VH-VL binders against TATA-box-binding protein (tbp). Designs and how they scored, part 3

Target 1, 182 residues: TATA-box-binding protein (tbp), of Cenarchaeum symbiosum (o74045)
Amino acid sequence: MLDPRTRPRVVNVVSTSDLVQRVSAKKMAAMPCCMYDEAVYGGRCGYIKTPGMQGRVTVFISGKMISVGARSVRASFGQLHEARLHLVRNGAAGDCKIRPVVRNIVATVDAGRNVPIDRISSRMPGAVYDPGSFPGMILKGLDSCSFLVFASGKMVIAGAKSPDELRRSSFDLLTRLNNAGA

## First folded at step 10 (VH-VL; from x1 with light chain D28S N31D)

Design y6
Fold by ESMFold2, fold request of step 15:
Structure y6 (fold): chain C 182 residues (1-182), chain A 117 residues (1-117), chain B 105 residues (1-105)
Amino acid sequence: as target 1 above (182 residues)
Amino acid sequence: EVQLVQSGAEVKKPGATVKISCKVSGYTFEDYYIHWVQQAPGKGLEWMGRVDPESGETWYNQKFKDKATITADKSTDTAYMELSSLRSEDTAVYFCARWEYYDFDYWGQGTLVTVSS
Amino acid sequence: DIQMTQSPSSVSASVGDRVTITCKASQSIDDYVAWYQQKPGKAPKLLIYYASSLQSGVPSRFSGSGSGTDFTLTISSLQPEDFATYYCQQFYRLTFGGGTKVEIK
């Protein structure tokens, strides 16, 4: 009775890019909206958070960057582009272009009711349900996605690399749950 | 269909406070920041600050830090901005807008606040 | 900090004219410029994003161009409903240009 077209709510997008140059630790330590602590990862990274960012950007001295905490791919890529501009504006990096890549999309689906995972897990090939170890049912998708389904009806989809893959995976998950008697 | 609906116009005396509401619909309120923009009569647009409806975290333009208090109530899908110690130069239209990271894709209709004695 | 300077501050033109509006950033902001149209008494409306991409429902007579520091909004054949003020906006530090008022002669 679950609606397979229920839209998943994106909670986190992880994306990466590379400035292809070293980043000045001294400049990161001095610039606004940036936290740099040499005790963290041996001083190999700083963290940028600006008013526009939903999450933050980790900037490694090597020039690699990781965007986390954004709630869309557009915002996740935007965080990387904003971080690049911020580093350049403050002299921590030379001007450059970046090509952001999505690494992981995490989303939730809420059935709005309980789901009998203790009963249906035996009807779903490959499902793992061991409440002593983890309270949810773990299920793999037909792609890079993994699913967590909780008795409360809350569900997590992780591992999608695009919004389209997320949509297809959500539809697949809900259809499989319905077929198992959810 | 995404909508941002603001509370109606207000006329206030100097020294008073006003609280403007911005109720959203057509999307999940917690997923997008709500920003506030001032437009003084005959003037351009000026960013005031924003709130994360998920956490309640705020960030203010320094110019407005002592003037505005921005909040969000995720139980009612409503953002608020309170303006305190009103003066005549606070007379303006105030907009709420949804942040789509690079731009503001949806705007409230605006709330005129008039401060006169 | 990065300033956005619009020019001209106003322009008067006839229906059918080509109108161009310029927005200059004090430092490079790549393609991350949006353009808004605001009619009197109304909220701003997103017109162009990413410097040149048309928002859904925007007539093809509107076009945007530019990168780096210099950005242009063009109305290829001005219509009576295009009487409005136009603002550019860059996403870094959430900055708007001063606006350009377009008046139809």
Scores: ipSAE 0.383, ipTM 0.772, lowest interface PAE 3.5, mean pLDDT 90
Fold by ESMFold2, look of step 11:
Structure y6 (fold): chain C 182 residues (1-182), chain A 117 residues (1-117), chain B 105 residues (1-105)
Amino acid sequence: as target 1 above (182 residues)
Amino acid sequence: EVQLVQSGAEVKKPGATVKISCKVSGYTFEDYYIHWVQQAPGKGLEWMGRVDPESGETWYNQKFKDKATITADKSTDTAYMELSSLRSEDTAVYFCARWEYYDFDYWGQGTLVTVSS
Amino acid sequence: DIQMTQSPSSVSASVGDRVTITCKASQSIDDYVAWYQQKPGKAPKLLIYYASSLQSGVPSRFSGSGSGTDFTLTISSLQPEDFATYYCQQFYRLTFGGGTKVEIK
């Protein structure tokens, strides 16, 4: 049997925040650690990547920001706070506060063995398994989560909005697989 | 428990090369950046650079860009820093540290590199 | 670049004393300051993050305060194991303060 307490490994956190002001394109084009090109995407945004960031922050001229590529909520929020400070210190935005919000957590679980998704998918209400279209079994989980389960025992959990939701969803997934005969 | 264990002290001649190892345990190596910090004798701490163990991507403090080469080996959960063209001013303790965004929560024990004739 | 200036450079104190160490940033950094303790021959150890949040396993006699540019580490009722050098650090541009040595009086 699968261990329902197997910890999922977070591979990506998406979070957002809003500076509630416009951001200077000219200043973004000139500052370090920022990629901005008015010929790309109509000049709508720049991308900030600093040495401490695991991913990057997209900064829209409107003041909206998106953090991607971080491997924890702490790091994802940290990227947004660092981007805010970087913009302010380089004169691209006025001093302000932000309130980051988690939008999506993607994590993996590895069962360490094969899972017989061809046999158990029919025992799991709402499961979608069509190997001609996609090699994995697709399940809806708790709250906003969805699951991908592959015959190899590799699994993906997507859509979690918090670490607690992720933990509950992982436990739910593994328990349901066990009950279906995994 | 999280641990970062560094290789032992080294004595080198000017012009030599040294490679310091930092082996991690107690967590998934690929999930956290490993940074390197220099502490010259009687001096403070200075950031040198870092590696993403997942991709191997690096970023260096410009002061150390031509001195240090930082790498990671996922198969052994080990980060490395190689110092080339050693000079007496490179005599220092070198630390690896785990980045927990905003701060360094776990540190290696340090590796003393002494450069003398 | 943002500089971190610690003061004093050293403090002589007795067991039981209150010790206060300050760290001043050249520009505002909100409350993203960490404090580390380093004993001779040892690695730094994280004490405080976010200016005032105590790291797990750190005794409650350690406290941090401040925001913006001025930050303080306080040790209430100094213990024998607290004689060490203390460093502040800001995450933006990864800059450390010069250190404060707390010595036996």
Scores: ipSAE 0.587, ipTM 0.840, lowest interface PAE 1.9, mean pLDDT 91
Fold by ESMFold2, fold request of step 15:
Structure y6 (fold): chain C 182 residues (1-182), chain A 117 residues (1-117), chain B 105 residues (1-105)
Amino acid sequence: as target 1 above (182 residues)
Amino acid sequence: EVQLVQSGAEVKKPGATVKISCKVSGYTFEDYYIHWVQQAPGKGLEWMGRVDPESGETWYNQKFKDKATITADKSTDTAYMELSSLRSEDTAVYFCARWEYYDFDYWGQGTLVTVSS
Amino acid sequence: DIQMTQSPSSVSASVGDRVTITCKASQSIDDYVAWYQQKPGKAPKLLIYYASSLQSGVPSRFSGSGSGTDFTLTISSLQPEDFATYYCQQFYRLTFGGGTKVEIK
């Protein structure tokens, strides 16, 4: 039996914020830790990565920002705050406050053993399993979460918008797998 | 409980190489960057660089780019820093530390490297 | 880049004294400052993050304040175990202050 309380391991958090102002392309092109190239995406954005960032921050000329690649909400919000400071320090944006918002949390759960997805998928309403096209079983969770379950016992949870939602979704997934005979 | 345990003190001659280890426990090694910090005798703390244990990607303070090589071994949950071409001014305590994004929440006990003739 | 200037370099104090340590950033860094305590021969220990948030297990006699460029660590009533060197740190560019040694008078 799978332990429904197994903690999911966060592997990516996507968060966004808005500077509510245009960002100077010229300044982004000249500042350190920023990749800006007019030939890439029509010059509509730059990418900030500093030594402290696990991922990066995409900065759109409109002032919208997207943080990707962080392994916690704290780090994801930290990337946005650091990007804001970097832009302001280098004159690419005026000083402002931002209010980061979590958009997506992706996490993994490892059963530590094989899971018989070929046998139990028929017992799970709404499950999609077609190994010829994709090796994992696809499940829709409550709220906005989706699940991928592989025969190896590795599982992916995507679409959570908070750590609490992630924990509830993980519990739901593992309970449903147990009830199906995993 | 999170722990970072470093290898013991080293005494080296000028021109030698030293490799310092930092073994972690109490958390998933791949989830946090490991940074290295130098403290020269009687001096403050200076950031040297870091590694992403998941990918092996590194980033160095320019001051230390030609001195230090930082690596991570996921199979043993251990980060390493190698210092090459040692000189007397490299005598210092070297710390590994876990990056919690805004701050370093856990530190190794430090490794004294002494470079003397 | 952004420099962190910490003062004083040292302070002599007695048990029970109120000790104040300052850290000044050359440009605004909002309130993303951490404070560390380091005892001789030991690793630094995180005391305060976000300028004023106390790390778990740190005594309430420690407090932090400030925003923008000027930041303060205060020990309201110095204890024997508080004789140590204190460092500020800003998360942008991973820069430390020069340290403040709190010594017994």
Scores: ipSAE 0.467, ipTM 0.803, lowest interface PAE 2.8, mean pLDDT 90
Fold by ESMFold2 at other seeds, look of step 11:
Structure y6 (fold): chain C 182 residues (1-182), chain A 117 residues (1-117), chain B 105 residues (1-105)
Amino acid sequence: as target 1 above (182 residues)
Amino acid sequence: EVQLVQSGAEVKKPGATVKISCKVSGYTFEDYYIHWVQQAPGKGLEWMGRVDPESGETWYNQKFKDKATITADKSTDTAYMELSSLRSEDTAVYFCARWEYYDFDYWGQGTLVTVSS
Amino acid sequence: DIQMTQSPSSVSASVGDRVTITCKASQSIDDYVAWYQQKPGKAPKLLIYYASSLQSGVPSRFSGSGSGTDFTLTISSLQPEDFATYYCQQFYRLTFGGGTKVEIK
């Protein structure tokens, strides 16, 4: 029996923020820890990666920013705040404040054993399992969440917008698997 | 409890190499960067570099990029820092520390490396 | 680069004194400043994060304040175990202040 209260392990957080100003392409092209190429996406963005970042921050000329690759919300927001400081310090943006927003949390759960998805998929309403196309069982979860469940017992939860939503969705997934005979 | 346990003190001659270990426990090793910090006798703290234990990716302070090699072994939950071509100026306590993005929340006990000839 | 300038470099104080240590950033920074305590022969210990948030297990006599460029660590009533060196730290470029040694008067 799976423990429905097992906390999922966060592997990626996507968050966004807005500088509410245009960002200098010329300054981004010249500053350290930033890759800017006018040929990429029509010159609409650059990419910031610093020593502290687990992932990176995409910075659009419009002032929009996207943080990817962080393993926690704290780190994801930290990447956006660090990118803001980096842009301001290098003159690519004027001094400003930002308000980061979580867009997507991806997490894993490992049952530590095989899960008989070939047997239980028919007992789970809305489950999609076609191993010829994709080796995992696909389920819709709470709100915007989706689940992938593999025969190995590895599971992926994607689409959560908050840590609380992630925890509720993880509980829902594991409960539904138990009820289906996992 | 979160712990970072470093290997013991070492005495080396100039030109030698030393490899310091930092074994972690109490959390998932792959989820946090491990950083290394030098403290020379009577001096403050100076950041040396870090490793991502998940990917093995490293980043170094320019001052130390030709001195230190930082690695991680996720099968043993251990980070390492190798110091090469040791000189007397490398005599210091070396700390490993866990990066909690804005700050270092857990530190190893430190490893004294003494370079004397 | 953003520098962290810490002052004073040392403080001579008695048990029960209020001790104030400052850290100044060379450019405006939000509240992403940490404070550490280091006793002789020991590793640094995190006291304060986000300029003012107390780390778990740290006595409430420690407090942090400030935003922008000026940040302060305060020990409201100095205890014998508080004689140590204190460092501020900014996450950008992983920079530490020069330290403040709090010594027995």
Scores: ipSAE 0.595, ipTM 0.839, lowest interface PAE 1.9, mean pLDDT 90

Design y6
Fold by ESMFold2 at other seeds, fold request of step 15:
Structure y6 (fold): chain C 182 residues (1-182), chain A 117 residues (1-117), chain B 105 residues (1-105)
Amino acid sequence: as target 1 above (182 residues)
Amino acid sequence: EVQLVQSGAEVKKPGATVKISCKVSGYTFEDYYIHWVQQAPGKGLEWMGRVDPESGETWYNQKFKDKATITADKSTDTAYMELSSLRSEDTAVYFCARWEYYDFDYWGQGTLVTVSS
Amino acid sequence: DIQMTQSPSSVSASVGDRVTITCKASQSIDDYVAWYQQKPGKAPKLLIYYASSLQSGVPSRFSGSGSGTDFTLTISSLQPEDFATYYCQQFYRLTFGGGTKVEIK
């Protein structure tokens, strides 16, 4: 039996915020830790990566920002706050406050053993398993969450919008696998 | 308990190399960056660089780019910093620290490296 | 680049005294300041984050305040274990202040 209380390991958090102002392309092109190239994506965004960031922040000329690649909500929001300060200090944006919002949390769960997805997929309502097309079993979970389960025992939970939702979805996934004979 | 345990003090001659270890416990090593900080005798703290233990990606303070090589071995939960071509000005205490975005919440005990003839 | 200036560089105080040390950023950094305590021969220890939030396990006699460019760390009633050097730090550009040594009068 799988332990339904196994903590999922967060591998990516996507969060967004809005500076509610346009960002200077000229200033982004000139500032450190920022990749801005008019030939890339039509010059509509730059990418900020600093030594403290686990991932990066995409900054659109419109003022929209997307934080990706962080391994916690704290770090994901930290990347947005750092990007805001970086833009302001380099004159690319005016001083402002932002309100970050979590958009997606991706996490993994490792069973530590093989899982017989070829046998249990037919016992799980709504499961999709077509090994000729994709090697893993696909499940829908709570709310907007999706699950991928691989024969190796590696599992992916995607679509959670909070750590609490992630925890509940992980418990749900492991419980359903146990009930199917995993 | 989160702990960062560093290797012991070293005495080296000019021109030598030293490799300092920082072994972590009490958390998943791959989830947090490890940064290195220099403290020269009687001086303050200066950031040197960091490593992502998951990918091995590094970033260096330009001052230390040609002095330090930072690595991580996720099979042993250990970060390393190698200092090459040691000079007397490299005599310092070297700390590893865990980055909790905004601040360093846990530090190693420090490793004194003394460079003398 | 944003510089952090601490003052005073040292202060002499007695057990029971109120001690205040300051950290000034060359440009506004909102409230993203951390404070550390370091005893001789030991590692720094995180005391305060977000300018005023107390790290778990830190005694309530420690407090932080400020925003923008001017920040303070206050020890309301100095204890023998509080004789140490204190550093401020901003997360932007990973910059530390020069330190403030609190020593016995």
Scores: ipSAE 0.462, ipTM 0.801, lowest interface PAE 2.7, mean pLDDT 90
Fold by ESMFold2 at other seeds, look of step 13:
Structure y6 (fold): chain C 182 residues (1-182), chain A 117 residues (1-117), chain B 105 residues (1-105)
Amino acid sequence: as target 1 above (182 residues)
Amino acid sequence: EVQLVQSGAEVKKPGATVKISCKVSGYTFEDYYIHWVQQAPGKGLEWMGRVDPESGETWYNQKFKDKATITADKSTDTAYMELSSLRSEDTAVYFCARWEYYDFDYWGQGTLVTVSS
Amino acid sequence: DIQMTQSPSSVSASVGDRVTITCKASQSIDDYVAWYQQKPGKAPKLLIYYASSLQSGVPSRFSGSGSGTDFTLTISSLQPEDFATYYCQQFYRLTFGGGTKVEIK
């Protein structure tokens, strides 16, 4: 039996926030740790990467921001707060507060053994397994989560909006696999 | 339990090179950046640079960009910092530390490098 | 480019004293300040993050406050093990204050 309490390992968090103001493209082009390229999205955004960021922050001239590549919610929100501070201190935006929102958490679970997805996919309602197209079994979880399960025992959980939702989804996935004969 | 264990103290002559190791345990090495911090005798803390253990990507404080080379070896869960062309002003304790975005939550014990003729 | 100015550089105090250490940022940095304790020959130890949040395992006599530009670390009743050097740090530009040595009077 798979252990339903196995902790998923977070590999990517996407979060967003809104400065609720326009951001100066001219100032972004001039400031350090920022790549602004008019050829990308018609000059509608720049990219901030500082030494502390695991990923990066996309900053749109509309004031919307997207944090990607962080390996925790704390780091994902930290990237947005650092980007906001960086923009303000370099004159690209006025002082403001932001309220970051998690959009997607991607995590992995490793069973540590093979999982017989050939045998169990028919026993799992809504499972999609077409090895000619994709080597993994695809499942829908509750709410916004989706699961990928590979014969190697490697699994991916995507679409969680919080660490608690991720934990519950992981537990649900492993329980469903056990009930199907994994 | 998270631990960062550094290599032992070194005594070097001017012009030499030293390579300090920082072996981590108690967490997945690839998940957190490793930073390096210098503390000269009787002085404060100064950030030197960092590495992403997953990709090997580095970023240096400009003060140290021609002095330090930071690397990571995923196969041994070990970060390294090499200091080249050592001078007497490079005498210091060097720390590795784990970055938890806003702060450094775990530190190595420090490695004293003494440069004297 | 944001400097952290820490004061005083040293303080002489007795066991039981209230000790207050300040850091001032040259520009507003919200509340993203950490405080570290360092004993001679040892690595720094995280005490406070987010200006006022106590790290797990740190005694409650330590507290932090402040926002914007002015931040404080307070030791409400100094104990013998608290004689050390204290550093503030802000995450933007990865900079530390100059340190405050707390020593026996």
Scores: ipSAE 0.567, ipTM 0.836, lowest interface PAE 2.0, mean pLDDT 90
Fold by ESMFold2 at other seeds, look of step 14:
Structure y6 (fold): chain C 182 residues (1-182), chain A 117 residues (1-117), chain B 105 residues (1-105)
Amino acid sequence: as target 1 above (182 residues)
Amino acid sequence: EVQLVQSGAEVKKPGATVKISCKVSGYTFEDYYIHWVQQAPGKGLEWMGRVDPESGETWYNQKFKDKATITADKSTDTAYMELSSLRSEDTAVYFCARWEYYDFDYWGQGTLVTVSS
Amino acid sequence: DIQMTQSPSSVSASVGDRVTITCKASQSIDDYVAWYQQKPGKAPKLLIYYASSLQSGVPSRFSGSGSGTDFTLTISSLQPEDFATYYCQQFYRLTFGGGTKVEIK
C-alpha cells in the first residue's frame, strides 16, 4: 500500500498579478536584470530575472505579470513583488500595489516503488493510459488538479491553487491508487 | 535539523587560491539557492554571489565576479566557493547561507581565510 | 541601487533598557526587511522577517516595525546575552545595513 500522507515536493508555482498600468518598453530595454528585445515576441513583454529569483517574471506592456519557476508560493509571490520593485525603481512603472494570485502548483510524489499502472488503469474511472502515446497514466480529480502516474512510482500533481489543496489532492490520489490495487 | 557546515580556516600567501566548501543537510539541496557573504575583519556583511544547486546557474556581485567562482555538487549536497589571486584585502570570514526568498534563514558557521604578507 | 542606512553605529545600554535600532532605505520599499543578530565569532542569526514577524525560537523581547523607508528593531528589556551586532537586510539587491553594535554598560 502507498502511504497517503507522503509529502508532495513542490517543483513549480505559477502566480500572476497586475500593475494596472502600462509598463515602459524603453525603460525595460535599458534596465539591468531584464531581457527585452523588440524583435522577440513582438516586443509585447520583457523577462525579469534577478539574483534572488528561482525562476523569472514575465512583464507585459499591459502591466500583467506572470511568475514561473519558483519552488514555493512564498518565493513565487516574492518574485512578483521583487519585479514590481525593480520596475518602479528603474522608472518602468509608477509606484503601485499588487495582489498576487496562485494559478498553478506543480508537485511530485515518489511512491518509493513501482506502481502497476498497466493493470490498475482499467479499474480507475476516467483514467487515460496509452503507453504508445505517453508513458504515464493520466487522472483527474473532482477539483482543478490533474495527476500523472508513472510505472516507476513517480507521480506529478498539477493544478493546485494552494498548499492545502495540494496536500489534500496528494492524499486523494494515493488513496485512489491504493483502492485500485496499487 | 537544517545545517550548513563549512570547511575549516585557511591561511594563504598572496597570489594563492582557496576553495571553501559548504555541505548542507536536513533539506533538499536543489530546492534553495546558496549564497556567499563576505565579512572583513571588524566590518559588516557583503553579498558576493549565489548558485542554484538544481541548474548550476550562478550570479555574482560585480565586485567579486573576477575573484570568486561558485559551484554546487548535488551528488554530495555541497556548494563551493573558490577565491583566486588572493590578496591581503581578501582576509575575511566567508559565510554560506540559504535563501528563503526574502531572507537568509540558515547560515554556515563561517570560514576564516587569512592572507598574510 | 537602494541603500540601507543603519543607525546608530553603536549604542551603550544597561540591562533592562529599551534599545531601538533603525534602518532606512534610500527609496520606498515593501515591508520585506529582515533583522539579524551576530555575536562575535559566530554566524548571523535571523531574528525578524517581514519587518515584524518573529523567527521561531527568538525571545519575545525582540520586535520589529516599520514601513516604506523606515524600519526599527526594538529590544524591550535588554539582557546580557543581547550584546551583539545587529544587521538589517532588504531582499531587493541582497543589501545589508552597516550594522549596530549593542554594548552593555
Scores: ipSAE 0.542, ipTM 0.825, lowest interface PAE 2.1, mean pLDDT 90
Fold by ESMFold2 at other seeds, fold request of step 15:
Structure y6 (fold): chain C 182 residues (1-182), chain A 117 residues (1-117), chain B 105 residues (1-105)
Amino acid sequence: as target 1 above (182 residues)
Amino acid sequence: EVQLVQSGAEVKKPGATVKISCKVSGYTFEDYYIHWVQQAPGKGLEWMGRVDPESGETWYNQKFKDKATITADKSTDTAYMELSSLRSEDTAVYFCARWEYYDFDYWGQGTLVTVSS
Amino acid sequence: DIQMTQSPSSVSASVGDRVTITCKASQSIDDYVAWYQQKPGKAPKLLIYYASSLQSGVPSRFSGSGSGTDFTLTISSLQPEDFATYYCQQFYRLTFGGGTKVEIK
């Protein structure tokens, strides 16, 4: 049987925040660790990547920011706070506070063995498994979560809004697989 | 549970090369950046650079960009820092540390490198 | 870049004294400051994160405060094992303060 307490491994967190002010395109074009090109997206945003970031932060001229590529919520929020400080230090924005919000957590779970998705998919209400189209079984989970389950025992959980929701969804997924005969 | 274990102290002549290892355990090596920090005798802590063990991507403090080469080997859960063309001012303790974005939550025990003629 | 100025550079105090160490950033960094203790021949040890949150296993006589540019580490009642050098650190551009050596009188 699968262990429902298997720890999911976070591979991407998307979070957002708002500076509630416009950001200077001229300053972004001139500052280090920032890629700004007027020809890209009509000059509507720049991209900040610093030595500490696992991913990057997209900064829109409107002041909206998107953090992607971080491997934890802490790092995802840290990327937004670091981007804010970077913009302020380089004169691209005025000093302000931000309130980051998690938008999506993507994680993987590894069963450590094969899972007979061809056999169990018919026992799981709402499961979609069509190996001619896609090699994995697709499931809907709790709240906003969805699951991909592969015969290898690799699994993907997407759509969680918090680490706690992710853990509950992982437990739910593995329990449902066990009940179906995995 | 989490441990970073560094290789032992080294005594080197000017012009030599040294390679310091940092073996991690108790967590998934690829999930956290490993940073390197220099502490010269009687001096404070100075950031040198880091590696992403997942991709091998590195970033260096400008001061150390021509001195240090940082690598990671996922098959052995080990980060390395090589110091080249050693000079007496490179005498220091060198630490590896795990980056938890805002702070360094776990540190290696340090490796003393002494450069003398 | 944002500079971290730590003071005093050293302090000599008696067991039981209240010791205060300050760290000043050249620009606001909100509460994203960490404090480390380092004993001779040992690695730094994380004491405080987010300016005021105590790391697990750290005695409650240690406390941190501050936001913006001015940050303080306080040892409410100095113990003999608190002889060490203390460093502040900010996460932006990976900058440490110069250190404060605490010596028992």
Scores: ipSAE 0.457, ipTM 0.800, lowest interface PAE 2.8, mean pLDDT 90

